# Designs tried in a protein design chat: miniprotein binders against a7ua95r516to809. Part 173

Target 1, 294 residues: a7ua95r516to809
Amino acid sequence: ASLSLLSISDLVPDLQFIFFWMSNAIEILYFIQQKSPAYMQTIELMDDKAGSKESLLSATISANEEAMTILEEVIMYTFQQCVYYITKTLYVVLPGLLDCNPFGTEPSSEQCRRAAGVCVCAVCVMPEAVRRVVSVFQTTSDLLQQYQVHSEIQSQMFAYLFFFTNVSLFNQLIDKGPARGWFQRSRVLQIQASVKILLDWAKGAGHNHLAQKFFAKFCSTVTILASPPQQLSQMSWKALCAEHPSLKPVQLHRILTQYQLMAELGPLPIWQPSSEDEAYIYRTVDLLESFENH
Below, E stands for the ipSAE of ESMFold2; O stands for the ipSAE of OpenDDE; V2 stands for 0.75 times the mean of E and O plus 0.25 times the DockQ between their complexes.

## First folded at step 11 (miniprotein)

Design jc23 (at its last look DockQ between E and O 0.84; V2 from the best seeds 0.00; counts 0 for: pae E 1.53 > 1.5)
Fold by ESMFold2, look of step 11:
Structure jc23 (fold): chain B 294 residues (1-294), chain A 86 residues (1-86)
Amino acid sequence: as target 1 above (294 residues)
Amino acid sequence: SDEAERMALDARRMIEEAQRLAEQGNHEEAIRLLLEAAEIAARSGDPYLLVKVAITAIVLALQTGDEDVIRRAEEVLRRAKELFRS
């Protein structure tokens, strides 16, 4: 790796190396799957010289298991190395999504997207912070395609990258939000717009299902915080839990507390937890998410 | 059949020796032996010997920081893949 691990472009040579050898390991694994049945059949058809047929078949089964074990370990190791380098880059660039203003002097990104069939102008006016995150995802996607990495491995990699993104953004919002002013309504609307640009990228890249699954907690948080008071005050605690199942009781309680402070509403009876949730709103160990949950 | 069994034994011994040489840091001789073993393994009719050659090359490339060794490990892998298809 380069001495500076802040930019995805600096990591491309290392990632190219790792993807090349990972993709070759996958190809060899595929070769075994294709050849194994035919070879075992040729052993079954051999002359039984001093009982050699059973011994050769047993040795062949053992060789197959050894090869598969080693190849799976190589694939896992190379996958973990890719994810490690890519997430180091994401860790540096993700906080900027919470501070950026996608509403510049030009029309909104939605208007540009509607006016152009391709979202080219949305990319052109994309805030630098959003562009840095999209660049990491796009570079990763380009490398995976370049090296013909199996689609299942590509999906697993983006599943983890989206999981990492969700945990990083959620934890920073919850932990640093009060001090940074990120719960103010104007800021929440800016965050919502910035994340929509990222979600649009994921949809265009064919990863919409993964993004919907793994961004759910952060997106639910922003959706609640962006809701107008008239709309949100009509939703009970039970209704909010049902609409946002990705949020733990302590997390939902904290989000509603911040919303009340921002909107100067004071406690609302309709937002009182159910009796079964009452004990869970104080589980501070569950407030922040772990990066080890994947 | 008998010749194939003898070639399989020879290739297996050569691959194991190449792995020992790589373990000792003698990568140049390990690669030379892997290339020779690949040809013998192909004639043996045992596809797992070619797979073992390919795996050994992959592992060597991932463990070394030497550009020349990596380039030569890629040559071993390329040859093994060609022999898979023949």
Scores: ipSAE 0.544, ipTM 0.870, lowest interface PAE 1.5, mean pLDDT 84
Fold by OpenDDE base, look of step 11:
Structure jc23 (fold): chain B 294 residues (1-294), chain A 86 residues (1-86)
Amino acid sequence: as target 1 above (294 residues)
Amino acid sequence: SDEAERMALDARRMIEEAQRLAEQGNHEEAIRLLLEAAEIAARSGDPYLLVKVAITAIVLALQTGDEDVIRRAEEVLRRAKELFRS
């Protein structure tokens, strides 16, 4: 099937399979951690028949270590598989978020039309492009809850997915934004509104801190681009760096340069990089975010 | 007890044989042995043997594309978990 046809719903059976085994591996790992001390104590309290106790204890320790290692590998493997499938789906739906007009009257999703009543739930009122992205995250959340996956693993999953989303959106905006007109103020405001809906969902889902942390770079970019020229032109390079610490100097410089072009502003001395940052603004290798650094 | 130790040894051998059979593609016999090993392991009082049964079932399920084998591996896992809680 072409990647373009891949929906999160199509992946649910595969994800359910992986989450089932991941959850069970975590449960068993937790069981070992809880029971191992008591079992070892029981062995220690056994009558020491000449060397048998020590050998049994050693064998038990070894068996515990082996079991823990295998379970950790299974958990890691299944986690990676989940991330792989989910990110493939995100890859397909995320570009639509940048082209979305959230202020338009888009028709409600077909799913909510089947309910005899106008569903006014937050998801039903979302623009289709935003809803598709939210659906991936919601489906992930629902599956994690369904299989009672440990909260730490849930947090790690969402951390990575938000990271991936931020990198994807940021890179697309920086690379294709000028050509696609995404740097135009009206388009930026649409993007800002769409991202706000996503962030509001994340907040409602209990992932506010993670979302704020991992979307910081994309949000900073959108915030700068959404700023009125009159306001932004009064901010120095140093002030912008301080307000947007998630942006590398090369990234901030690119954003400001494209902003100047879009707004038909001449060179602004106030946006001139500091002597300290001047060497870094030409590091084009650092312009786009990497998926490998997480 | 000497009996518990013997049972533990038997269960361990059965699990190892099940792993070998699974690697050879004889999943049906592997699953049968795992179920039997789980019962013996539970009677031995060694919880790590039940863990080993469960792990073997998980690994088997993740390595196979056969739905029947997966379902049977789930049964092994379920049974091992039931015996853990007993």
Scores: ipSAE 0.549, ipTM 0.851, lowest interface PAE 0.9, mean pLDDT 90
ESMFold2 (binder alone), look of step 11: mean pLDDT 82; pTM 0.810

Design jc24 (at its last look DockQ between E and O 0.36; V2 from the best seeds 0.00; counts 0 for: pae E 3.8 > 1.5, other shape alone 2.882 > 2.5)
Fold by ESMFold2, look of step 11:
Structure jc24 (fold): chain B 294 residues (1-294), chain A 86 residues (1-86)
Amino acid sequence: as target 1 above (294 residues)
Amino acid sequence: SDEAERMALDARRMIEEAQRLAEQGNHEEAIRLLLEAAEIAARSGDPYLLVKVAITAFVLALQTGDEDVIRRAEEVLRRAKELMRS
């Protein structure tokens, strides 16, 4: 049916052939880059009997550059296709993290329940909504390793997936949070616990640096919303900006406004933006994050 | 050799014509011409030309959804990789 209904497991065959082409294109590109000086030196040593070695060197340089250009285009195209398919599946499963109660969930694996009285594996104890997101990341990691994709490309892939995850969760929280009750403190603490499970997965998978970098905006939002009102109301706007540099002024202002409403702290604004930020707190064009990487 | 250079020139012209056919929407004919060019490029011993053929065929086959052509393009790419290593 529609791509939005597909799980990551349904997409594995399509992802396998895309990863095949991406991995081989990368390998050939690096082969050309590493071996091109030796190939040029071999041409330099060739007998000049049938022609000019300068003409052969020029033709060989042009052919190398054409091959590298084509390979770079394929790498970019296949990378974009991988990201497209994977983020479509992430988009479907990510909203569940905001509705999830990680404190009351049962183990998600029947085999773990049968095999041991106390299951200690991370997958078996995590909430189903968190497990679905982790499964997308883990399947992606497994495919990248299976096809021996260059480690720098693996990092770029996860950088984008974490960026996409952060944008999706942040935008949904800001857009739908009031109607869905996601700004309630008990709910925010549940969201915080679910995100911690994701961060623990990322750390164990060797992506801790990327996760901390790209989840910063969503994590800052959740940290603010989880703060006790007595503590948060005593913090100045400048102090909050300094502690949460990932948040734009309009975003911080919106979060604090919703916090004040949720905590019933009265109609008078508690946090007064600096004169430098006053021009930016009403820029609604900057409120939601773009999925385009600028 | 002069024969190998002539074969490479022939394959290059076939690739250019296949690209023109693809721009005109004649994807099926473009793919057929690319597969023929791949055989000539392989006999010429030019691995860079073979890479160009394989990639062009793969992109066109992906647009048409022809899995047999994708598999054939994969074989051409593996041949190019072998020639580069020899």
Scores: ipSAE 0.141, ipTM 0.606, lowest interface PAE 3.8, mean pLDDT 80
Fold by OpenDDE base, look of step 11:
Structure jc24 (fold): chain B 294 residues (1-294), chain A 86 residues (1-86)
Amino acid sequence: as target 1 above (294 residues)
Amino acid sequence: SDEAERMALDARRMIEEAQRLAEQGNHEEAIRLLLEAAEIAARSGDPYLLVKVAITAFVLALQTGDEDVIRRAEEVLRRAKELMRS
């Protein structure tokens, strides 16, 4: 099937399988951690029949180490598979978020139309492009809860998904934004509103801290681009660096340069990088975010 | 006890045989043997044998594309977990 046709709903059966095994592997790991000391003590209290106790203890230690290793591998594998499938669906739906006009009257989702009444739930009032992204996260959340996955693993999952989303959106905005007109103020305001809906969902889902942390770079970029020229032109390079610490100097420089072009502003001395940052603004390798550094 | 040790040995042999059967594509007999091994393992008092049953069921589930076999492997896992809590 072409990646373009892949929906999160199509992956639910595969994800259910993976989440089932992941959750159970975690529970079994916890079981071993709780029972192993007591079992070893039981062996230690056994009558030493001609060195049999020592051999049994050694075998038990070895079995414990092997079991722990295998379970950790299963947990890691299943986690990676979940991330793989979920990020594939995100990859398909995320570009739509940048083109979304949240201020338009988009028709309610087909699912809510089947309910005899006008559903005014937060999901029903979302623009379709935002709803598609939220649906991926919500489905992930629902599955994690359904299979009672440990809270730490849930947090790690969402941390990675938010990281991936931020990198994807940031890179697309920086790379394609000028050509697509996403740096135009009206478009930026649409993007800002769409991202706010996503962040509000994350807050409602209990992931506010993670969302704020991992979306910081994209949010900073959108905030700068959404700023009125009169306001932004009064901010120095140093002040912008301090207000947006998630942005590398090369990234901030690119954003400001594109902002100047879009706003038809001449060179602003106040945005001139410091002597310390001047060497870094030309590091184009650092312009786009990497998926590998997480 | 000598009986618990014997049960542990029996369960271990049964799990190993189930692994061989699974590798040969005889998933049905492997699953049957794993369920029997789980009951014996629980009575032996060795917690690692139940874990080994669960892991074997997982590997079996990954190796098969048959949904019925996967479902039965999940049943083995559920049963092993029930016995772990007992």
Scores: ipSAE 0.508, ipTM 0.838, lowest interface PAE 1.0, mean pLDDT 89
ESMFold2 (binder alone), look of step 11: mean pLDDT 85; pTM 0.831

Design jc26 (at its last look DockQ between E and O 0.84; V2 from the best seeds 0.00; counts 0 for: pae E 2.1 > 1.5)
Fold by OpenDDE base, look of step 11:
Structure jc26 (fold): chain B 294 residues (1-294), chain A 86 residues (1-86)
Amino acid sequence: as target 1 above (294 residues)
Amino acid sequence: SDEAERMALDARRMIEEAQRLAEQGNHEEAIRLLLEAAEIAARSGDPYLLVKVAITAIVLAYQTGDEDVIRRAEEVLRRAKELMRS
């Protein structure tokens, strides 16, 4: 199937299967961890019939270690598969977020049209492009809750998905933004509003801290680009570095250079990198974010 | 107790036989033995035997592309979990 046709809804049956096994493996692992000490103590309290106790204890320890190893492998594998499928759907829908005009009257979702009334829920009032992204996250959340996946695994899942989303959006904005006109103030304000809707969803879903952490780079970029020229031109390189610590010097330099070109500003000495950062602004390898370092 | 030890041994043998049957493609009989082994394992008082039943069901489900076999493996897993909570 062409990647263009892949929706999160199409993957739900496969994801349900994977989440089922993941959740069960976690539960069994937890069971072993909780019951093993008590069971070993029970063996230790048994009468030593000709060394049988030591043999049984050794066999039990070995069996536990093997079982835990297998369960950990299953958990890791199923987690990776979930991430793989979910990120594929995100890859398809994320570009639409950058082109979205959230200030336009977009028609309500088909699901809300079937309801006998105008649904004014937060999802129904979302622009379609934002709703598609939120739907991926919401479906993931619903599945994690449905299968009662451990909270730590849920947090790790959302951490990775937010990381992936941030990298994808940031790289697209930096690489294609100038050519697509995404650095234009009006377009930046649209992007900022769209991202705010996503962040508000994440906050409502209980993932505010994770969202703030992992979207920091993209949010910083959008914040700089959304700043009025009168305000941004008064900020020094050092002040911008301090206010946006998630941005590498090469990234900040690229953003400011593109901003300058778009705003038709002459060279601004106040944005000149420090002598310490001057060597780093030419590290083009660090310009785009990597998916591998998570 | 001598009875619990005997039950544990029986459950282990049943699990091993189920694994062998699964490897031979006799998934139906493997699943039947796993369900029986789960009940015996629960009565033996050895919690790790239920874990072995569950893991065997997981492995069986991943090794087959047959939806009916997968569904039945899920039943084994569910039953093993129920017995773990009891």
Scores: ipSAE 0.279, ipTM 0.729, lowest interface PAE 1.8, mean pLDDT 88
Fold by ESMFold2, look of step 11:
Structure jc26 (fold): chain B 294 residues (1-294), chain A 86 residues (1-86)
Amino acid sequence: as target 1 above (294 residues)
Amino acid sequence: SDEAERMALDARRMIEEAQRLAEQGNHEEAIRLLLEAAEIAARSGDPYLLVKVAITAIVLAYQTGDEDVIRRAEEVLRRAKELMRS
């Protein structure tokens, strides 16, 4: 089955419309927050003629609550629309990151220049699959900046996009990794290099903390798979849990046992979970991550 | 003052009528009322009336698919924001 190529560039007009109105709603929201205390104090210091001061104060409080409610709903709705469009393109392009070879070299491209700011390298090391993901992030970043969307909303947007990226990559690696050969040493090193390119983009874009936080589960998985199996076999379950706190017991156990099988270290489990964790390593409901969690 | 209170009441009535007209699809008249209401709201000294004009323009622009209505709603929003800064 072929992959549909949903280009982020085809969505730019829709995203421009949404970001314009989102940014304006945010601006009006902050206007209220800035002016509300001073206006309320003005009413409180007013002479109470015919007992109208209390009525004016209550009407002002009601108007504030009404405005805040509507603006927050507009901002959330527009945010969700952006997420909807952007994640549809991410869902299509993310799987290719697991199959690509970043050690191959290609001439400079427009996407490499945008991803690195002004890319002046003689050889662009970014494979097409990685370029497609970076293009989604870069286009999103450019639009958010163009429309002067508040930095807190920009951070929340990338927090969600990195969360979505982590869930998509992690679930595919866990679910399909053994059958697709993604646990093989050379493939894991290629995946690790591809993810590093993505993390470097996030750092250069000012989102390093968010990427570190939300990619932790996928990065831990890749780190385990990039470790020599002999080294892992010498580590206790407790030590591995301590090194990889982002992984649930069922996730860590599944990664280790599948890696053990691919490395042909025998079918019997090497790592002995603590008695506390023993009940949790078989909770298959906890194996895959939900796209609805953050 | 009594004059400011009257201006606030007038602006509020105009904004509410504009919202009603917009719900009924009479966007041209709704926009005219919003532009008039913005000027009166600014003179009333009640900052929430200008906010209400701006919100009504945002909602109108976002809910319609009509490019002419969107352009005119942008004009209302621009004017309301100018009055907020003054």
Scores: ipSAE 0.447, ipTM 0.828, lowest interface PAE 2.1, mean pLDDT 82
ESMFold2 (binder alone), look of step 11: mean pLDDT 84; pTM 0.826

Design jc27 (at its last look DockQ between E and O 0.81; V2 from the best seeds 0.75)
Fold by OpenDDE base, look of step 11:
Structure jc27 (fold): chain B 294 residues (1-294), chain A 86 residues (1-86)
Amino acid sequence: as target 1 above (294 residues)
Amino acid sequence: SDEAERMALDARRMIEEAQRLAEQGNHEEAIRLLLEAVEIAAYSGDPYLLVKVAIQAIVLALQTGDEDVIRRAEEVLRRAKELMRS
């Protein structure tokens, strides 16, 4: 199937399969962790028949370690498979978020149209492009809850998905933004509003801290670009670095340079990088974010 | 008891054989042995044998493309979990 046709709904059966086995592996892992100490104590309290106790204890410890190792591998494998499928769907829908006009009257979702009444739920009032992204996250959340996946694994899943989303959006904005007109103030404000809807969803879903942490770079970029020229031109390089610590010097420099071009501003001495940062602004390898560093 | 120890040994052998068969791609015979092993493991009183059966069922389910084997692996897993709580 062409990647372009892949929806999260199409992957639900595969994800359900993986989440089922992942959840059960976690449950068994937890069972071993909780029961093993008591079981070992029972062996220790047994009468030592000619060294059989020590041998049995050693064998039990070894068997426990092996079981734990296999379960951890299964959990890691299933986790990676889930991430792989979910990120593929995100890859398809995320570009639409940058082109979205959230201020336009877009029709309600087909699902809510089938309900006899006008659904005014937060999802139904979302722009279609935002709704598609939210649907991926919501489906993931629903599946994690359905299979009662441990909260730590849920947090790790969303951390990675938010990380992936941030990297994808940031890289697209930096790389294609100038050519696509996404650095234009009106477009930036649309992007900002769309991202806010996503962040509001994340907050409502209980992932506010993770969202704030992992979207920091993209949000910082959008915030700078959304700033009026009169305000931004009053901020020094040092002040901008301090206010946006998630941005590397090369990234901030690129953003400001493109902002200057878009706003038809001449060179601003106040935005001149410090002597300390001057060497780093030319590190083009650090301009785009990597998916491998997570 | 001597009988429980014998059953434990039998269950272990069955689990090991199931693992070998699964590695050879004989998933159908592997799952058959696990279905038998889970009941034998229950009588042994060794909770770790149930864990081993459950783990092997999970691994087999993830390795196989056969829907019937997957369904039977779910049955093994369910049964193992029931017996662990007991």
Scores: ipSAE 0.721, ipTM 0.919, lowest interface PAE 0.6, mean pLDDT 90
Fold by ESMFold2, look of step 14:
Structure jc27 (fold): chain B 294 residues (1-294), chain A 86 residues (1-86)
Amino acid sequence: as target 1 above (294 residues)
Amino acid sequence: SDEAERMALDARRMIEEAQRLAEQGNHEEAIRLLLEAVEIAAYSGDPYLLVKVAIQAIVLALQTGDEDVIRRAEEVLRRAKELMRS
């Protein structure tokens, strides 16, 4: 229950502990939800000698509500602790995804010989930065399955992890991208390939819908930045808004401004915001996303 | 039924005492009492006493740092779950 190291492998014993107790709390909650109606019905069918039947039923209802309340609090607490520790690890490893080259420009001689013998392509090994992020998701999935955590809780866990991943990547790209050179097209194409590996993992793990929903803002950003200049220059502001509804006007405006700068398309703005959106394109309070889920 | 009612009363008292001990930081005595209470609660005819024992074992395991208390809390929980299914 303490955060001493940020790697997911070092946190596995702590996560095993929390998942064990969380999964058991969920199991007991499910048990009383299933059994409570039958037990109360047996009380209602009893002989009502001395009027004690209604007192027993009332006490049983109260005990049921007390147990459910405590179990829900335990489940919420343990869930939040798991998410807190996992997202601390994600926070550390996610920036590397923006700097890595998934096309494998630095192969070993043995890896090059194997790849050349099987494929006429780049090295067939996952970049370490991408592997670290996938490892966090995979370890979480393995633990949830190992402890047989209820499927609805597993979905809520990955919904939050994907939300966190989206916010972290989007905010760093927008905030640090100019200084780090992340808006250059070659870098954007590398980022796009790295994100595809994450999306493929999510699809294979049965979380495709959640990933599509919660990565939408970052994926839209990368899709715009990866577009060829001839194609993007022909798209109107209205068309871009329609294609990318997850982006706020200030966010879309910032992305297009950076795109125009890096593509060297001149100083005059190419994309004219609609009259309705013009009021919003400079609202810097809306530029970065919040890590809070509302 | 008279024996079951007496066992229910005994189990409730033990569960309340275990909670008091845990709040005072006496985790060893709290879990010792829960180990005894789980067997008594089984004969009470009140399924919510087993649920209460299980809940308190979970809460205690999450708030203690003592490996022996955690191991015994796991035993209490395993036993309570077995008895709930019978």
Scores: ipSAE 0.747, ipTM 0.928, lowest interface PAE 0.7, mean pLDDT 85
ESMFold2, look of step 11: ipSAE 0.735; ipTM 0.926
ESMFold2 (binder alone), look of step 11: mean pLDDT 86; pTM 0.852
ESMFold2 (binder alone), look of step 14: mean pLDDT 86; pTM 0.847
OpenDDE base, look of step 14: ipSAE 0.715; ipTM 0.919

